# Designs tried in a protein design chat: VHH binders against Protein Ta0236. Part 28

Target 1, 206 residues: Protein Ta0236, of Thermoplasma acidophilum (q9hlj2)
Amino acid sequence: MHDLIMSMAEVDISLDIGTKAVRLARAAASSYLRNEKLPDPPADPIFQEKHGVFTTINTYPGNTLRGCIGFPEPYYPLGEGIIRSSIYAATEDPRFEPMKIDEISHVTFEVSILTQPVEITVNPEDRPKAVHIGRDGLIAVYNGASGLLLPQVATEYRMNPEEFLEALCEKAGLWEGCWKYKKVKISKFQATVFGEKDPEGVVEKR
Key: E = the ipSAE of ESMFold2; O = the ipSAE of OpenDDE; V2 = 0.75 times the mean of E and O plus 0.25 times the DockQ between their complexes.

## First folded at step 24 (VHH; framework vhh_etentamig_d1)

Design ea5 (from v6 with Y57H; at its last look DockQ between E and O 0.52; V2 from the best seeds 0.51)
Fold by ESMFold2, look of step 24:
Structure ea5 (fold): chain B 206 residues (1-206), chain A 126 residues (1-126)
Amino acid sequence: as target 1 above (206 residues)
Amino acid sequence: EVQLLESGGGLVQPGGSLRLSCAASGFTFSSYAMSWVRQAPGKGPEWVSGISYDSGHTYYADSVKGRFTISRDNSKNTLYLQMNSLRAEDTAVYYCARTEYRYTDWGTVYKHFDSRGQGTLVTVSS
């Protein structure tokens, strides 16, 4: 497939790939907790390509956050990123105690595969119009400072685009209204999200 | 088998300069972020500076910002720390460490050091 202008477009990842990603995440965390050999990534080429990735683990049926760790920049091949992020979400998220093996059947796994960030190049007053709540994550960079927010942050806290940009400024350690200054570089990215409906169950695209 | 070998430490007067090197082997150096971590006598480890795999991002502790410069040469598998305007409180054993920057869903960053060398001693005479 052609990827001529993907810098501003969502990555179209099939449900088949997403299912393999989620199965890999569960297998990685499970194998780690059992002190077993970690799974090999699927053979599909995308798993050897570098992508940003997050693994999210939620309680079931309560559906509350249990852990969420990832790598927003494409440091690792996707398969390795999923394995690492899953193990860390299960055992190294400082907000939660490390997961025990008996907990595996009481959680669901979700994998977010990230697109390459693309700079928002409009004039600052138009930046809110370029932000799509629920779709876009944001990165701000200015004078050595940086910050990042995943798309779900805006949805979770019911933010409009202007509020999302303000939260980004705060995360970056910048001043209130930093996004109104042209020299603050703001980039957006998207996540394609796949998750289990219930533990070890059907994987759906979200 | 990860190996990290620090060098370049020594005795220096306050206000002086020193350049530390770290030779890396046993892994694909260009695929990993790296840090300098120091440990003063009787104290726990203190992260000093970090650099992304491609040098695109550098990070500094407030105590060294403006005085220290981290760099790397991926073609030579080497990490560097240029230390200027040295102070007595910079006295420590300096370690290079292979680093992984991990993010939460809210973008909070924390650092994990999965390997480090034996260290090189920097002594700044007070």
Scores: ipSAE 0.469, ipTM 0.758, lowest interface PAE 1.4, mean pLDDT 88
Fold by OpenDDE, look of step 24:
Structure ea5 (fold): chain B 206 residues (1-206), chain A 126 residues (1-126)
Amino acid sequence: as target 1 above (206 residues)
Amino acid sequence: EVQLLESGGGLVQPGGSLRLSCAASGFTFSSYAMSWVRQAPGKGPEWVSGISYDSGHTYYADSVKGRFTISRDNSKNTLYLQMNSLRAEDTAVYYCARTEYRYTDWGTVYKHFDSRGQGTLVTVSS
């Protein structure tokens, strides 16, 4: 078993690209629900690069989760990842019934573009120091068990780095304090998030 | 066309070992996660093990943890399953499956198999 995760530099994603990403997500979900041809990704080169991605769909104006699916590992080109994740968020999130076409105008789309996960290689006891709350998502892997937490989880629950790591252990089905063990592989990643203020409205960087 | 061809199955005694292989073609193998799924007689399909596109992550069903090891060689477009300490209950047809791992915002992972081979039979019997 070789678990080396290569590091990638942070990507500075412009609002223009973010807007295109969100529009692609909406268009893909809408087209799918209408049984129409799926849209093509924008021509911008970044959409051909492999990036992890999440698509989040929220109700409007209620702002409640309606669906969220993603691919944290960058095995899809960004454009394809957005198309897939948006469709899955709309129709194949197991927590929700598939969306109906009439719901499209009453939801907002959000796209998170992820960096490649980077293993935290510091001494286990120093791992909390390597975690930045509100910025870093975490992945834990050990003996066939794995867990992932997005950056916003720590923020929403007001976690400190140690609490975030503990939550990660729990998510992975591992023991309390698992993050203190060297053999438990912990990686971090970041996300650039873009979302509609209202349905089909202005996209903002979040 | 996506093609997956399993091999390496056979008859083995309890406690024995087998190594399964899956030859992949018709797609960019290195871009996809892969899984082994098995189906025993009279039972439904059971996910056995999975591996990420870059071997960075491996996953195992509880029933095979510590006994089975999944690996891949992207240069050869081949998936492997090393099976040790085989038990009678491991008897099944083993399938190689191209896998999409879907994550929720809370990190729950769902596996989607969009393609699989014809399978290879593993029989564990004294």
Scores: ipSAE 0.536, ipTM 0.768, lowest interface PAE 0.5, mean pLDDT 91
ESMFold2 (binder alone), look of step 24: mean pLDDT 79; pTM 0.796

Design ea6 (from v6 with A33S Y110F; at its last look DockQ between E and O 0.88; V2 from the best seeds 0.00; counts 0 for: pae E 2.01 > 2, unsure alone 64.5 < 65)
Fold by OpenDDE, look of step 24:
Structure ea6 (fold): chain B 206 residues (1-206), chain A 126 residues (1-126)
Amino acid sequence: as target 1 above (206 residues)
Amino acid sequence: EVQLLESGGGLVQPGGSLRLSCAASGFTFSSYSMSWVRQAPGKGPEWVSGISYDSGYTYYADSVKGRFTISRDNSKNTLYLQMNSLRAEDTAVYYCARTEYRYTDWGTVFKHFDSRGQGTLVTVSS
C-alpha cells in the first residue's frame, strides 16, 4: 500500500516575488512606525493567496534577533500576512520593546512564506522518518500546549530528526519523548525564506 | 462588518450541561480560528477554549479540560461549546471571539481577539 506521500508541492517562489515580499515587510513596518498609511500589497496574484508567513527582523550588522512574528495558519492573503507579521515583529513581539523609527535603518528584514501545515499521520515511532531536516518545520499540539520550530532551527543547531522532535516537545512545554505519543499532534510545513543582506539591500533566497 | 452572535446560555444546576452556539457573519468564517472567552462577575476575561480554522486543533484552559468541548461547522458559520459537568465557578458571560494566533519563531503562541459578540450569560446555581 503505497502511502501516497502527498508531495507537498514545494511552493516555488521566485526571487522577484521574494524581493517584493521583503520590501513589503520593510515598508509596512516603516510606515506603521511613522504613523503613515500602510502600503498596498503587490499586484502579483500570489500576494492574494492564503499562505502562512513569518517576518523576522534582525539587527545590522550584529545579526541578532530584534523581532519575529508569524502565522503558520493561512489566515490571511500573503500580502496582508506580511504586513501584519512585519508590524507585529517590530512592535508586538513580547520579547522585545517596540522598535523605534530610527532603528529601521539598522535592521534587516526576512520573510518566510510557508506551506500549509500537514499532520504527520504515520505511527508515532516512525515520525522521525517523516521529518526532513533543513526542509520541514514542525508544530506540536497537545491539550492546549503548542510549540513551533522553523526549518532553519534544525540546521542551525545541526539536529537530526529525533533531536528536532525532542526540541519541539521542549518548546511546546511537553515531556521528553512526547512525539512518541499518538495523542500529541505533530504537523510539518515548509518555508521559502527571503532576506536582505543589509538594510534595504539586495534580497537573497535562503 | 464582523458579527458574532452567541446563544444557548441560561440557568443550570451544578453538574448540568449547556451547549453554546455562535453565529458568525461578515467574514470568511472558515479562514479564522475562533475562541470562547468568559468573564465572571468581578473578574477579568478568561480564555476558555479555541479551535483552528479547519478544526485541526482544539485548545482548552486547564479549568475546563475534560468538561468542555469546542467545535465548529464551517458550512453553517457556527461555533459551538459543549459544556458538561458545570460548576458554580463556570458562571460567566461567554463570548465568541475571532482569534488571531501569533507565533514567535520559538513557538510561543499569543492569542489576539479582534472581535467578539455581545455574549451569553451562563449561570450555574443550585
Scores: ipSAE 0.478, ipTM 0.741, lowest interface PAE 0.5, mean pLDDT 91
Fold by ESMFold2, look of step 24:
Structure ea6 (fold): chain B 206 residues (1-206), chain A 126 residues (1-126)
Amino acid sequence: as target 1 above (206 residues)
Amino acid sequence: EVQLLESGGGLVQPGGSLRLSCAASGFTFSSYSMSWVRQAPGKGPEWVSGISYDSGYTYYADSVKGRFTISRDNSKNTLYLQMNSLRAEDTAVYYCARTEYRYTDWGTVFKHFDSRGQGTLVTVSS
C-alpha cells in the first residue's frame, strides 16, 4: 500500500504546477541567452523536491526537435533541474548549434518530470514482463555505457516490451539482446509531461 | 564554494597498491555523482572511474577495470579509489571531479565535470 500511495503522488502533478514548470524552463533559457539574472523557481514544495527532469525544445510551427537534455536521476531539486536542463537543451545539446536569442519566440518548451528510476531485478528472461509500454521509460547501464529511452518512444514507434528493450540496447551502444544479460543494469521510470501549444502559449498536460 | 581535496598519492612499485581519498565540502556531496580523472605527463585528461550519488552504479574505464575500485562514504563526504596491480602507465595526477551525467532524449550520455580538485600524484616506478 505504501508503494501505491507513492505511485499515486508521483502521477498527480497538477496542470498549475506543470504550467509553472514550463514557464520556468522558458524563462531560464531566455534569461541565459540575454545574459540576465536567471529566474527563481516557484515556491511550490515540489520544486524543492529532487526529481529527474528533461526539457525539450521544438521548432514552431515545424515541431521538430531543437534540443532535449535532462537528468534521469534526481540529482537536483526540480526547480534547479528545470533551469539547468532548459539552458543545456538550448545551448549545450551536441546535436544542434547553440540557440540564439532571436529563436526563442519560434520554439515551444516541454518539461518532463520523472519518477525515481527503479531497477528491474527480475531474472533477465522476465524483464519484458516488467515493462509497461506507454508508462515506463528505461535506462540501461553496463561497463561504462549507458542509454535511455523516454516512455513515449515505445508508443510513438508501436514497440512491444521486447522491442523497447532492444531499442534501449542499441541506444546504449550495447549489443543485440544485451537486456538478456544479468550484469546489464536496467531501470524503469515514469514521466509526467507538460508543454506549450505554441510559443509562450497555453500549457497542456500530455 | 565547492572544494575537493585529493590525497593518498605517492611512489609505488609496479604491482603495488594505493588508496586515494577525496574530501568534499561546500556542496551537498550525497546529491552528486563523482568521478576520478587522471592526467599523465604529456597527455590530456582521461576519465578513470565514476560512481552515482548513492553508490548504486559504478563505472570504470577499460584500462583500469578489475584493478581499481571506486567507492564513497556520504556520511564523511569522501570519495575513494582503491588502486591495485598498479602499472607504469597508471602514473598520473589523479583528480576527483564532481560529475554531471547529461542525457539526450534518445539515450546519448555525456559526462560534464563542473569542479575538480588540485590532484594527487601517483608515480609507478620500477
Scores: ipSAE 0.353, ipTM 0.698, lowest interface PAE 2.0, mean pLDDT 87
ESMFold2 (binder alone), look of step 24: mean pLDDT 79; pTM 0.790

